VHH binders against Uracil phosphoribosyltransferase (upp). Designs and how they scored, part 24

Target 1, 214 residues: Uracil phosphoribosyltransferase (upp), of Aeropyrum pernix (q9yen3)
Amino acid sequence: MVAAVRVIGGETPLARYVLKVLRDRTTGFPEFRRYVRIAGSILAVYIAGELGWVEEEVETPLGAKAKELAPAGPVYLVGILGASLPMVEGFASMMPEARIALVAARRVEEPGRLKIEVYYSRLPRMFDGPAVVLDPMLATGKTVAEAVRLARDRGASKVVIGSIIASRQGVEYISSLYGDTPIYTLALDPELDENYFIVPGLGDAGDRALGVEP
Key: E = the ipSAE of ESMFold2; O = the ipSAE of OpenDDE; V2 = 0.75 times the mean of E and O plus 0.25 times the DockQ between their complexes.

## First folded at step 7 (VHH)

Design g4 (framework vhh_enristomig; at its last look DockQ between E and O 0.06; V2 from the best seeds 0.00; counts 0 for: pae E 17.2 > 2, unsure alone 61.4 < 65, placed apart)
Fold by ESMFold2, look of step 7:
Structure g4 (fold): chain B 214 residues (1-214), chain A 126 residues (1-126)
Amino acid sequence: as target 1 above (214 residues)
Amino acid sequence: EVQLLESGGGEVQPGGSLRLSCAASGFTFSSYAISWYRQAPGKQREWVSTITSGGSTNYAESVKGRFTISRDNAKNTLYLQMSSLRAEDTAVYYCARTYTFEVTSSGTEWETYDYWGQGTLVTVKP
């Protein structure tokens, strides 16, 4: 099995507008952060199709009945801390009952080698519903893969990945490990540079979203 | 180099208890969820239990109420307290940290390591 990748920029011009703002080198950190949040909301619309729903009847103020949909059970968002913070908020604004889990990672620099360390997590004991792993930049896929593993280790039988920009390399890495895990992204870019940034990408999403450099 | 070294296995009668240990080195132990897995003869490895960096625990249904996972971050050690042991608990038990990120400064290749200990055998007599 290979991971299905859905590129939202090919499906709605609003995703392309958001990408224009985020990719533009002149966009300052307040606007960048705002548009990361908006990207999260767009992802919620598209990722909703992977989540479970049941019909539910409601009564309007007119006393009339209508059949609509409600989540079949809990939905979990797993944020990869750093630039994902506004993205998670944007997603959650579209599904306010979603539960939020968090994972934090940092680089550990070594000669000729880069290591990623997960140093903080806030996870439910059990994911008793689908989990959506959110990271603005699916570059190498290593941190996202660890978040997927953590969710599965805690019982999530269905995991979906959402990103703003994914690299082909990162997608192929995830597919090699978790071929049944769909990936939704606004854009799919072809390469990583020598510093493992996505090209053409948008630079360092953390620096640009949070206004600080780790 | 990541190292996971299990100990504490042995033979035990049904209903007995054992405590397994896993000594970890070569990574920041406190930052990772660490799991126990087991593999009975002729079966695939199965997940047993996980403890998060924050201390939350989860268990496979087959061991719930009988096994307790814990960690001592100061000693880089993972534990599994096993009680009310049954014949079906006979297996080689592994502690595991499934993925490590290694990124070379010059390459675009990314290696994922599946780090397992050598295992410790638990035998519960029929």
Scores: ipSAE 0.000, ipTM 0.124, lowest interface PAE 17.2, mean pLDDT 82
Fold by OpenDDE, look of step 7:
Structure g4 (fold): chain B 214 residues (1-214), chain A 126 residues (1-126)
Amino acid sequence: as target 1 above (214 residues)
Amino acid sequence: EVQLLESGGGEVQPGGSLRLSCAASGFTFSSYAISWYRQAPGKQREWVSTITSGGSTNYAESVKGRFTISRDNAKNTLYLQMSSLRAEDTAVYYCARTYTFEVTSSGTEWETYDYWGQGTLVTVKP
């Protein structure tokens, strides 16, 4: 089984415009942050289709009845810090009742190996609904995979991935491990460079979004 | 509950063949990479082979050309067809649900798993 990948940039010009701003090297961190937030909101619209909904009847001010949808249960956002911060806020603005979990991870290069270290997490003891893992850049897939694992281990009923840009390699990695995990991304880029940056990508999303280079 | 149960182990002569099975339950089998590991007496557990959810396969150099990993998603079963068995293949063989792997100079290795079975013993001796 191969994970379903939805490339949103192919479906709406707005997503391509967001990508234009984010990919542009001249975009400063205030504007970059803003458009990362917008990207999160766009992703929420599409990823909502993966979440559980129940029909509810409401009475309108005219006294008439209407049937609409409500979340079937709690939804969790799992933000991979720190670049996902504005992304999570963008998504949450579309689903204000979503619960926010956080994971901080870093890449540690060892000889012939890329290791992921989780050095902070704020996760529920038990997920009682679906989890949406948010990371602007799905590069190697290792960081995102770790977040997926953590969510699954803690009982997430479904895991969905949202990214701004995903690499072919990252998608393949996730598909290899978790074929039942849909991936929603604004763009799918063909390759990683020697430093595991997505090409053409948008650079370091964390540095650009937060305005701080560690 | 996730469960993995290996079977098919036994004693064979050098040059012989054996087919191992791993019955999986408690999760969507088709969505996961599954691996074989083995542990020989006095040695550390080592990776043998992995098959991804997409059906791609990888092998340790020591078993390439001799072992074949496969899966039947309809039966939730993993297989390891072993041929041209050698004394050094003697080990307890484990199947494991894999959640991460690494690419090395010798190829892709699956290094970590979250669930594994009780193992099945393979003994290769005259």
Scores: ipSAE 0.342, ipTM 0.720, lowest interface PAE 1.3, mean pLDDT 92
ESMFold2 (binder alone), look of step 7: mean pLDDT 76; pTM 0.760

Design g5 (from g1 with A33R N58D; framework vhh_enristomig; at its last look DockQ between E and O 0.89; V2 from the best seeds 0.00; counts 0 for: pae E 6.9 > 2)
Fold by OpenDDE, look of step 7:
Structure g5 (fold): chain B 214 residues (1-214), chain A 128 residues (1-128)
Amino acid sequence: as target 1 above (214 residues)
Amino acid sequence: EVQLLESGGGEVQPGGSLRLSCAASGFTFSSYRISWYRQAPGKQREWVSTITSGGSTDYAESVKGRFTISRDNAKNTLYLQMSSLRAEDTAVYYCARTYTFETTYSGVTIEWETYDYWGQGTLVTVKP
């Protein structure tokens, strides 16, 4: 099946403004980082619809009862390091009890293929709930796919992807492997360049967010 | 607000039995891994037992065969049935909402159990 993609920028001007700031080459790393965090928060609002909730009754200070929702169980955020750091924080600020997992991966070029190597991970042995894979840039989709695989293999009840910008190629790649994995992104860009950068994209999210270059 | 409240502690003689309870609130109890820990005077806190959301149980070697962990999801309550109690079982017993993670770095994987919430504890004293 084809993965469901929700492009949030088409639904709220705030998302488009966030994209404006992030795409602007004149935006410095402090502001860039701030708005990556905001993007994470926005994604949390929308992705929350994919997560399990239960109705809970609470007593208000007036002694009255109200019915609201609480998470059905643990929620995991799987951040792809390092550009996802502020993004994960933004998401977590909306769901403070979310458990944070981390994956660091690098691209290894081999004859005929691009390989993803995970050289660091902090993951639950078994997921006791849904996993939200967060990567600001869903470019080729290979890194995100690896994180999805790890979450699925470790028993995540559901996997959802959140990105700031996704490429069509990346979405197609994810869809080809994990068609039942919803993708939430602020923008869907049409192509990748020869260096696998999203175009028009926002450049290197890691460099811009962290203020350092490899 | 997430809360864990231990009860059932007290004084017992060696060989005696005691049942601890942990009342949970503020979260979907049935969906979470819950553990018992204990801290003896002058010692570090140590893991005692865990029950997963699926009902699987695990025990420290020192209490295996003597202690039984269980849960009643309808009552949002965790239990620890202690039997054949020994002097060395004297400690403050805590219940905790726990979870596991593993870190893989440079080809080495280490598994950890950690927590996000603890109770205030209940004292168990085993003495003649």
Scores: ipSAE 0.430, ipTM 0.743, lowest interface PAE 0.7, mean pLDDT 93
Fold by ESMFold2, look of step 7:
Parts: sequence; C-alpha cells; structure tokens
Structure g5 (fold): chain B 214 residues (1-214), chain A 128 residues (1-128)
Amino acid sequence: as target 1 above (214 residues)
Amino acid sequence: EVQLLESGGGEVQPGGSLRLSCAASGFTFSSYRISWYRQAPGKQREWVSTITSGGSTDYAESVKGRFTISRDNAKNTLYLQMSSLRAEDTAVYYCARTYTFETTYSGVTIEWETYDYWGQGTLVTVKP
C-alpha cells in the first residue's frame, strides 16, 4: 500500500508564506526558528483530522450547553532531535496535552550506503494512542522510518508523519516500509542532491533553526 | 477541565482494610493510564500503583500483595483496595493521570513515571 501524502502548500496560502520565509537563504536563524514553529502549528491543524476525537458537552458563561470535540485519548509527538524542536513546540501549542517523545540520530559513514545511528531515545513504554512523527525534512526517510518503527513496536495504534518539506525519494521509502502511514508536508520537492539534501529545499534545517553545527 | 476526586479515606487499625475511589471527569477515562500516589507528612510523594487503559496493573514493592488497583470504565472510577494496612501506609492518597517512559542512552535504559493531572487527595490514617 502506498502512503497517502497531503501537501498542505496546496491547501492554504499561509503554508506557502511559511515556505517562502523558510526557503529564503537570507532568513536569519531567529526568524527561521519562529517559522519552523509556525509550520508545526499548521501541521497540527491538518494532522488533527487523523487523530481520534469524541464529542464532549461544555457549559458556556451563558449557562447554555454546547457539544464540542475533545481528543479521544492520549496523543504522542515523536520529535527527531535537532531542527524538529521548534516544530514540536508549534504542534504542541495547538494540542497542549500531547505527550512528547524524542529520538536522536546521526549519520554515520558506511561503505555503500547512508546509515543512521539512533544513539538516544526517550519514548513512552507503551504508546496508548496515536503517534505523530515530526521531522522538518523528510529527505531519505531513514530516520523517520526508524522513529515510526519504534512507535509501532511500542504499541502505537496509528502513526502519522509531519514534515515541512518532503522529497519524493523519502516518501517512496516510507511507502515501501509503512504504506499505511499518512504523510503531511507543507511541500513535496522532486529530488535529493548528492549529499541527500532536498532540492530546492531550504538548506540544512538544523543549522538554520538552532544556530549551531550538530 | 480534567478533574479527579478521591474518596474513601479514614482511620483504620493495623491489619485493616480500606477501599479508595477516584471519580474522573473532563476526559475519556477509559483511554488513559491512571495511578495512585501517596504522600506521608514531611515526605516526598511516592508512586503506589498504576492501571493502564488495557487493564494491566503494576505496584510498588512496598504494597505488592496487599493493594489491588482496579477501574470501572463505565463509571469513570478508579479504585484502590487496601488490605493488611500498616502504620507506614499512613498518607494522603492521590489519584493521578499518568504516563511512563524509558530513556535509553549508551545502552542504559531507565524507566520512570510522571503525571499531568492529580486530585486533591484523601487521607488514610493507620492507627499505631
């Protein structure tokens, strides 16, 4: 089964404005970080439709009752440490009771392939609700795929992926492993360069968001 | 608003029994992990027992075999059946909505639990 990809840039001009700021090479790191956070909030609005909701009654200041929605249960955000930090914060600002899990990974040299080492994780013992894996750049998809695996192995009933920019290669990789995992991204770009950067992309999201080299 | 209301506390003789209740509202109770914590005067709050949304239970070593946690999802109520009570069980007992996680670094894994909401507590006093 091929993963469903929703490209939010086609749904709202706000996503295109956020992309303009993030793609612009002249955007300094304070504004870059702010707009990564805004991208996370936009993703929350769109990804909310994948999460479970129940009707709940509330009483207004007028003493009248209204039926509204609340999360059906716990929601987990799985952040890929680095540039995802502001993105996770932006998402969480829209769903403040979401629980945050973390995965830290690094690229390691291996003959003939790109290898990802997960050297730190902070995960719930069991995901007792849906998990949203957040990474600003879904490039090769390898780190995101590992985060998806970790959440599924710990019982996540549903996993959804959120990114700012995804490559077609990364989407195809995720689909080959987890075809039932929806992907939400602000943009879908056509290719990766020889160093696995998304093109046209936005450069190195970690460097631009955090102001330091990893 | 998430609300957890404990009841059932009181005075009891050593070896006696009590049943605590926690009425939950403002969230989908059946979907959440819920725990009992307790705090003796002058001491830090400590974990007592947890029940998952799926009904799996776990207990602190100090209460294992004497306390039984349960839930009634139809009534949005958590219970703690306490038996063979001892003086060291004297504490304010709190119901809490909780989660646990594992941190792994350099091959070392540490498991710990925390909470996001808790109640006002119910006092259990085991007479000397």
Scores: ipSAE 0.036, ipTM 0.527, lowest interface PAE 6.9, mean pLDDT 87
ESMFold2 (binder alone), look of step 7: mean pLDDT 80; pTM 0.766

Design g6 (from g1 with T28R A33Y; framework vhh_enristomig; at its last look DockQ between E and O 0.36; V2 from the best seeds 0.00; counts 0 for: pae E 6.8 > 2, grease 25.2 > 24.2)
Fold by OpenDDE, look of step 7:
Structure g6 (fold): chain B 214 residues (1-214), chain A 128 residues (1-128)
Amino acid sequence: as target 1 above (214 residues)
Amino acid sequence: EVQLLESGGGEVQPGGSLRLSCAASGFRFSSYYISWYRQAPGKQREWVSTITSGGSTNYAESVKGRFTISRDNAKNTLYLQMSSLRAEDTAVYYCARTYTFETTYSGVTIEWETYDYWGQGTLVTVKP
């Protein structure tokens, strides 16, 4: 099963503008951070379609009744630290009651393989609703896959991935493991370089967003 | 707007029984964990019981065997049946929309329960 991928940049010029700012090497970290947040908000608009909603009637100040939607249950954001911080905030600004989980992971090189080690996590014991995994850069897909695994293993009813830029390789990797996991991204880039950076990409999202190098 | 409204509190004698209710509105009640907390005079608020969205229940050791938490999803109502009441059960009882987290760092895992909405509480007084 191949994961559904929605490339938002192809649907709205606003997403392309956000990408323009983020991809621009001259963009400083304050502006970069701002637009990562905006990207998170944009993703929330689109990913909302994957979440459960129920119709609710409300009474307006005029005494009239209106039917609108409310979340069917808890929504969880799973932010992969640390570049996702502004992204998570952007998403959460659109869904203020979303519950924020966090995962910090690092790549560990072992003989013959690259391993992802989660050295910090803040997760619900059990997910009582869908989980949105947020990582600005879906490069190899391994880190995101680990977050997806954690959410799935903990009972998430649905897992959706949101990224600013996804690579072809990353999407393929996720698809190979979790074909039923939709991927929403502002852009899909074709290649990874030898350091597993997305090309053309936007560089190191963490460095650029946080203004601190590891 | 999310609302929780506790009721059923009152004065009872030791050994007596009381049933508390928590009426919920403004959200899909059946999809959430709901908990009872209580705060005795001069003490910190303490967890009493939790019922999951699936109906599983958990109790503080101090109330286990005496209190029963239940929910009616059709009525969006949480209940706490209290029996064999003791003086030390005197407190304001709160219901809360609840969720649980665990944090793991450097091999250490800490579990905690949090909330996003509380009711105003209902007073239970156990007095001879």
Scores: ipSAE 0.377, ipTM 0.726, lowest interface PAE 0.8, mean pLDDT 93
Fold by ESMFold2, look of step 7:
Structure g6 (fold): chain B 214 residues (1-214), chain A 128 residues (1-128)
Amino acid sequence: as target 1 above (214 residues)
Amino acid sequence: EVQLLESGGGEVQPGGSLRLSCAASGFRFSSYYISWYRQAPGKQREWVSTITSGGSTNYAESVKGRFTISRDNAKNTLYLQMSSLRAEDTAVYYCARTYTFETTYSGVTIEWETYDYWGQGTLVTVKP
């Protein structure tokens, strides 16, 4: 019916601490970038349950055997360049064998509407496993929806979305297109402004993470 | 576990024909590009032909017009029909699973290939 949305800020105080740092207007770019990376790591912990695991037996230095878990197969991260860079690294640090695909988009100005152009991608020919689409800000959802489409068209068995802040509008948009695609986000904010920024949000995640002034 | 098993090699007179097969298992065969490579004694392994998941084919210039690659996705089998064989075609022939990336920038797409699994090969000998 509707995409399952999991708001991590309601589940752990660490997510709210990360949000406090990221939302604070006084946080400088090195700290902002560091905490975007931490947000990516938190998302990996929560999204791991969607990814598929198999038992593996290992032998300890004591010569005893234990059963643990390993990924069932390849896992793909789809990074939406550029603010997602630290977030993708944070996620990958928790799952070092994850493979990274890349999508870049830009806003094309048109009267009364937001239009995006995906102008660069580097994608495997086939996603031979689940894909996690990562974008710090799920605002209108348009770029994320295109990344989901690209992964699905290339055979991804499952797609999951991770964001730091999602808007209600963005979640509804994704649900209208991909109701079977779970969304994990640290926060869900109620609205977008005239420039499609999430409110209260955290400002421009790209500018704040990459050291670029507005 | 991924396996690729070549067969159909043998001795043949110049101008003759052979059909090689590669039986694939342990992966979703229809979703992958599959290639033939060959290695003559004392030489580097060289690309012969590729067939895409969609059935498009490409050939090395040295075999174009003489070799035909094909696939049967229902049987998980790759084929190489070789004709007009020459002494320089003597080699061990390998099939290989291809992992292909596409980079697209401003409407321009470039494909890159990586080969992650190989068969053990089948020997083709063209008599002098």
Scores: ipSAE 0.029, ipTM 0.515, lowest interface PAE 6.8, mean pLDDT 86
ESMFold2 (binder alone), look of step 7: mean pLDDT 78; pTM 0.756

Design g7 (from g1 with S31D S53D; framework vhh_enristomig; at its last look DockQ between E and O 0.03; V2 from the best seeds 0.00; counts 0 for: DG spot H53, pae E 8.9 > 2, placed apart)
Fold by ESMFold2, look of step 7:
Structure g7 (fold): chain B 214 residues (1-214), chain A 128 residues (1-128)
Amino acid sequence: as target 1 above (214 residues)
Amino acid sequence: EVQLLESGGGEVQPGGSLRLSCAASGFTFSDYAISWYRQAPGKQREWVSTITDGGSTNYAESVKGRFTISRDNAKNTLYLQMSSLRAEDTAVYYCARTYTFETTYSGVTIEWETYDYWGQGTLVTVKP
C-alpha cells in the first residue's frame, strides 16, 4: 500500500512554531488550548487539498468577474471528544459550513492490553461528503481507526485524518487497515512509551488543553 | 525503551538441540505474554510458541513435543528449548511482546492480539 502521511512540520515553519509552544512543558492551559486551535486551522489549510472543490465565478465590487473555488459539497469534521475540541473549532473556523460529528471513547489500560469503549456518538445518518477525523494525538491509532470505521459505515467514501502529533506505530496501524486514508499531522514522532504516550510528544493533550487533570 | 535481544542460535545436526534466549529490558517483563516467532527463507513469519504472564504455554502444531518455552521473571529472560530439530526448523527466530486490543461499540466487542516489540532475531540452521 502507498504511504499516505503528510508531515506539515516539514512544509511550513509555522507548524514547527506551533509545535514548539505545544511541546514546551511550561506552556499554560489557555495558551496550550489556543495553539491547539491554531493547529486545527493549519490542518484545514493542508487537508483542503484532499477535499472536493468546484470552480465558481464571482463578481467583485469593481464589476469584474474572477474564477475561484467553493466546496463541492458538505464536509464533515469528526471530533474525538477531549482535546480535539479546540482543534475542531480551529478547523471549522477555516471552513465555517463544515458539519461537526462527535465520538467519545473510554479507555481501560493495563500492561499489554488496551480496551476502547465508544460510549457516545453524534454522527449523521449518512456522510454525503468527505469526513475529516480529528484527534490531537494519533498514538496507537485504535480510537481513530474506530472513528474512521464509523464514518465509512455511514457512507463516507473519503476519510482524512488530522492530528497534531502522530506516532509511527499509529500511522502504520491506520495504513494496515485503511491504506486509502490520508493522514495529516504537524509532527511524526518515532515512538510510544510504555504507557503508549507519544515520545517526545507533548504530554497529555487533554490535561493540557482543558485545564483539568483527571 | 523496550528492548528484546535474542541469542543462542547456530548450526546444529538433525535431531540436535539448541536453547534460545531473549533478554528483555525497558518494561515490567512479568506483566506480559511473550512469544517466539520464526521466519524461514522465502516464507512468512510464523508463530512458534507463547508463554503468558501467568506461565501458561501454547505451541504451534509443528513444534509440539519438541520445543519448550519458559521464562525467568527474575532475570527478565524468555527461553526456547529446542530438541529433535529438523530441516524445516531452519529460520531466524524472533521474540515478541504481546499486546491485546479490543473495542466495544453498541454492545459489540472486537478483540485481537498483536506484537508491539520484536527482537532482531537469531539464526538457527539445521544441517541437511
Scores: ipSAE 0.012, ipTM 0.404, lowest interface PAE 8.9, mean pLDDT 85
Fold by OpenDDE, look of step 7:
Structure g7 (fold): chain B 214 residues (1-214), chain A 128 residues (1-128)
Amino acid sequence: as target 1 above (214 residues)
Amino acid sequence: EVQLLESGGGEVQPGGSLRLSCAASGFTFSDYAISWYRQAPGKQREWVSTITDGGSTNYAESVKGRFTISRDNAKNTLYLQMSSLRAEDTAVYYCARTYTFETTYSGVTIEWETYDYWGQGTLVTVKP
């Protein structure tokens, strides 16, 4: 099975404009944060197609009946801290009933391997619906993969990934592990540098979004 | 030179078991995720299983509960333990550093593969 990757920047100029602002090295953290939120909202529009919906009839103020859609069940957002905070908020603004879970992970370099350590999590005991894993930067894919694993192990009915920028390496890695996990991203960049930054990318999304450089 | 060499294929009856091996050389084996693929006669190559450099595993739905992927980094060897074999498991099995995915641009979906090394494969035939 192969993962489906949808590159939204190829479909709407708005996504490309968002990328323009985020990629611009002169963009300050207030504006950067704002547009990360906008990116989250855009992703919500597209990822909504992966979620379960049921037809629901409503009565309008005129007394007429209309058929629209409602979520089939709970939807979970899994934000990978910390750059995903505004992203998660953007997504949630489009689906206010979504439940928000959080994961903090760090990269631990060991001889011959890169290990992902989850040192904080706010996850449900059991997912009773789909999970949307949100990380602005899908670089190596290892951090996102760990979040996907956690969601799957806890019973998520479906897992979908949303990122602002994904690397080719990252989507390949996810594809190799979780071929049934769709990836939605605003952009697909070709390479990672020696520090595992996406190129051309947008730099460190955490530093830029939160205005703190640890 | 990077090489991947599969072995362990053969004929087996339905319900039987078989263990495949993939010997790797020419690269730091422990640094890479390695996958099993298979190709049945007249069909497209399909993903079977992957094990990461960290040891995490995943499987195609069609083989879950029946196949087990593992690795021995000291021996630079990948394994696939197959059990409860079925006729539909008949295929040439390959190990590879291969990544397959599809990308959708403006409503057009393109499926493509990226891999740097691929073995010659080993044939598994499941028949009465």
Scores: ipSAE 0.018, ipTM 0.287, lowest interface PAE 7.1, mean pLDDT 89
ESMFold2 (binder alone), look of step 7: mean pLDDT 77; pTM 0.742

Design g8 (framework vhh_7pa5_2; at its last look DockQ between E and O 0.56; V2 from the best seeds 0.00; counts 0 for: pae E 6.7 > 2)
Fold by ESMFold2, look of step 7:
Structure g8 (fold): chain B 214 residues (1-214), chain A 129 residues (1-129)
Amino acid sequence: as target 1 above (214 residues)
Amino acid sequence: QVQLVESGGGMVQPGGSLRLSCAASGFTFSSYAMSWVRRAPGKGPEWVSTISGSGGSTSYADSVKGRFTISRDNAKNTLYLQMNSLKPEDTALYYCARTYTFETTYSGVTIEWETYDYWGQGTQVTVSS
């Protein structure tokens, strides 16, 4: 094993409760979207340890001083457009000064290969701090890998990946390209189906979160 | 805490020169683009000039091109604006601003944007006969 993967479902029952709601086929889109946001907030708590912090002193209303922590510098969230919208919102709510970058990609035809095209992006010119790539579903890993490449090419000092569900295949793919890029996910599922959906997964996260028929 | 402190303003006659300085602290100065923005009496903010974090790229508003020079000394965490051939319309409060740049790309077309997340208190430049 080459990449560091942290499966949050094994560390807190809250992650398992969020997964129960998200995996349930009967969960409607308002509740699904709400819990994708909650998953983003949980990821922020766990991913925070990968981000740089400095000690800061504050004065309380009592006039006493306390030493606490603040981000060492800018933190960037890279959202892969579609289902990541509520997830990015949930993460950002925990770190409100984080800057948000966006990537949109689509599958393109290539015989015998799955090819991803990034057709839209909004990125900082330079990442002068760590970048967190957020995609609810780390399936084949190809879109996430491209987002990681974009952040690294623009100077990101560290890249961390956050997902709700990752496939074993997607984790292995990321490891083959970026072996020291940590992956945080609520669940790690064993396989992809014929259409590259994660199994057992949760279906199409975009359809379920956004309330729009394909 | 990010802090930007401008200095070097004052009164000059038309045709005169001034050099503005901006002392920066509380962040990695060399990692950020920096800008000068001015606000004339009764008007909104007007972008003047921007310099990249390394200092290798500069840009200027048309109204100041050839007369103003932006520069930086990353060892001293200081931004400068050399202002020559000053005109009465250059009268304004001049702000130093930490600049965040981003790019939007669609269908192979890239557009650069910038915004400012921290400002100084400004230094007054007055050009009068």
Scores: ipSAE 0.033, ipTM 0.516, lowest interface PAE 6.7, mean pLDDT 87
Fold by OpenDDE, look of step 7:
Structure g8 (fold): chain B 214 residues (1-214), chain A 129 residues (1-129)
Amino acid sequence: as target 1 above (214 residues)
Amino acid sequence: QVQLVESGGGMVQPGGSLRLSCAASGFTFSSYAMSWVRRAPGKGPEWVSTISGSGGSTSYADSVKGRFTISRDNAKNTLYLQMNSLKPEDTALYYCARTYTFETTYSGVTIEWETYDYWGQGTQVTVSS
């Protein structure tokens, strides 16, 4: 099964403008961080379609009845630290009731393979609803895949991935493991370089968003 | 709006049994973990038991393990607490609460906690000779 990928940049000029700012090497970290947040908000609009909703009737100040939607249950945001911080905030600003989980992971190179080590996590014991995994850069897909695994293993009813830029390789990797996991991204870039950076990409999202290099 | 209404409380002798119910409305019941929490006179709130949304996972305070059973009927939007072998120290106001369960793991250490966003009014359980 091949994961469904929605490239939002192809649907709205606003997403392309956000990408323009983020891809521009001259963009400083304050502006970068701001637009990462905006990207999160944009993703929330689109990913909302993947989430469960129920119709609710409300009484307006005029005493009239109106039918609108409310979340069917809790929604969980799983932010992969640290560049996802503004992204998660952007998403959460659109759905303030969302619960925020966090995962910190690092790449460990072993002979013959790249291993992802989760050294910090703040997760629900059990997901009682859908999980949205948020990582600005879906590069190799391994880190995101680990977050997806964690959410699935903990009972998430549905897992959706949101990224600012996804690579072809990353999408393929996710598809190979979790073909039923939709991917929403502002852009799909064709290649990774030798350091597993997305090309053309936007550089190191963490460094650029946080203004701190490891 | 979210509503939780407890019932089934009363007075029983030590060794007796009670079954509490919590009627839920205003939200998709099966999508939320639920908990029982009790408050004894002069004491702070004490967690009693938690059940996942699906009902597939349950947990209990040590003080009630083996005596209390938490369950739910999602078709009826109802949470239950079967209380057997009741003791005087079980005397308390019992609340049902909509629950979020979390854990944080760092450097091999895991901390678990619960948060609650809605509570019922409670039902009184009194165990006395």
Scores: ipSAE 0.157, ipTM 0.599, lowest interface PAE 1.3, mean pLDDT 92
ESMFold2 (binder alone), look of step 7: mean pLDDT 83; pTM 0.801

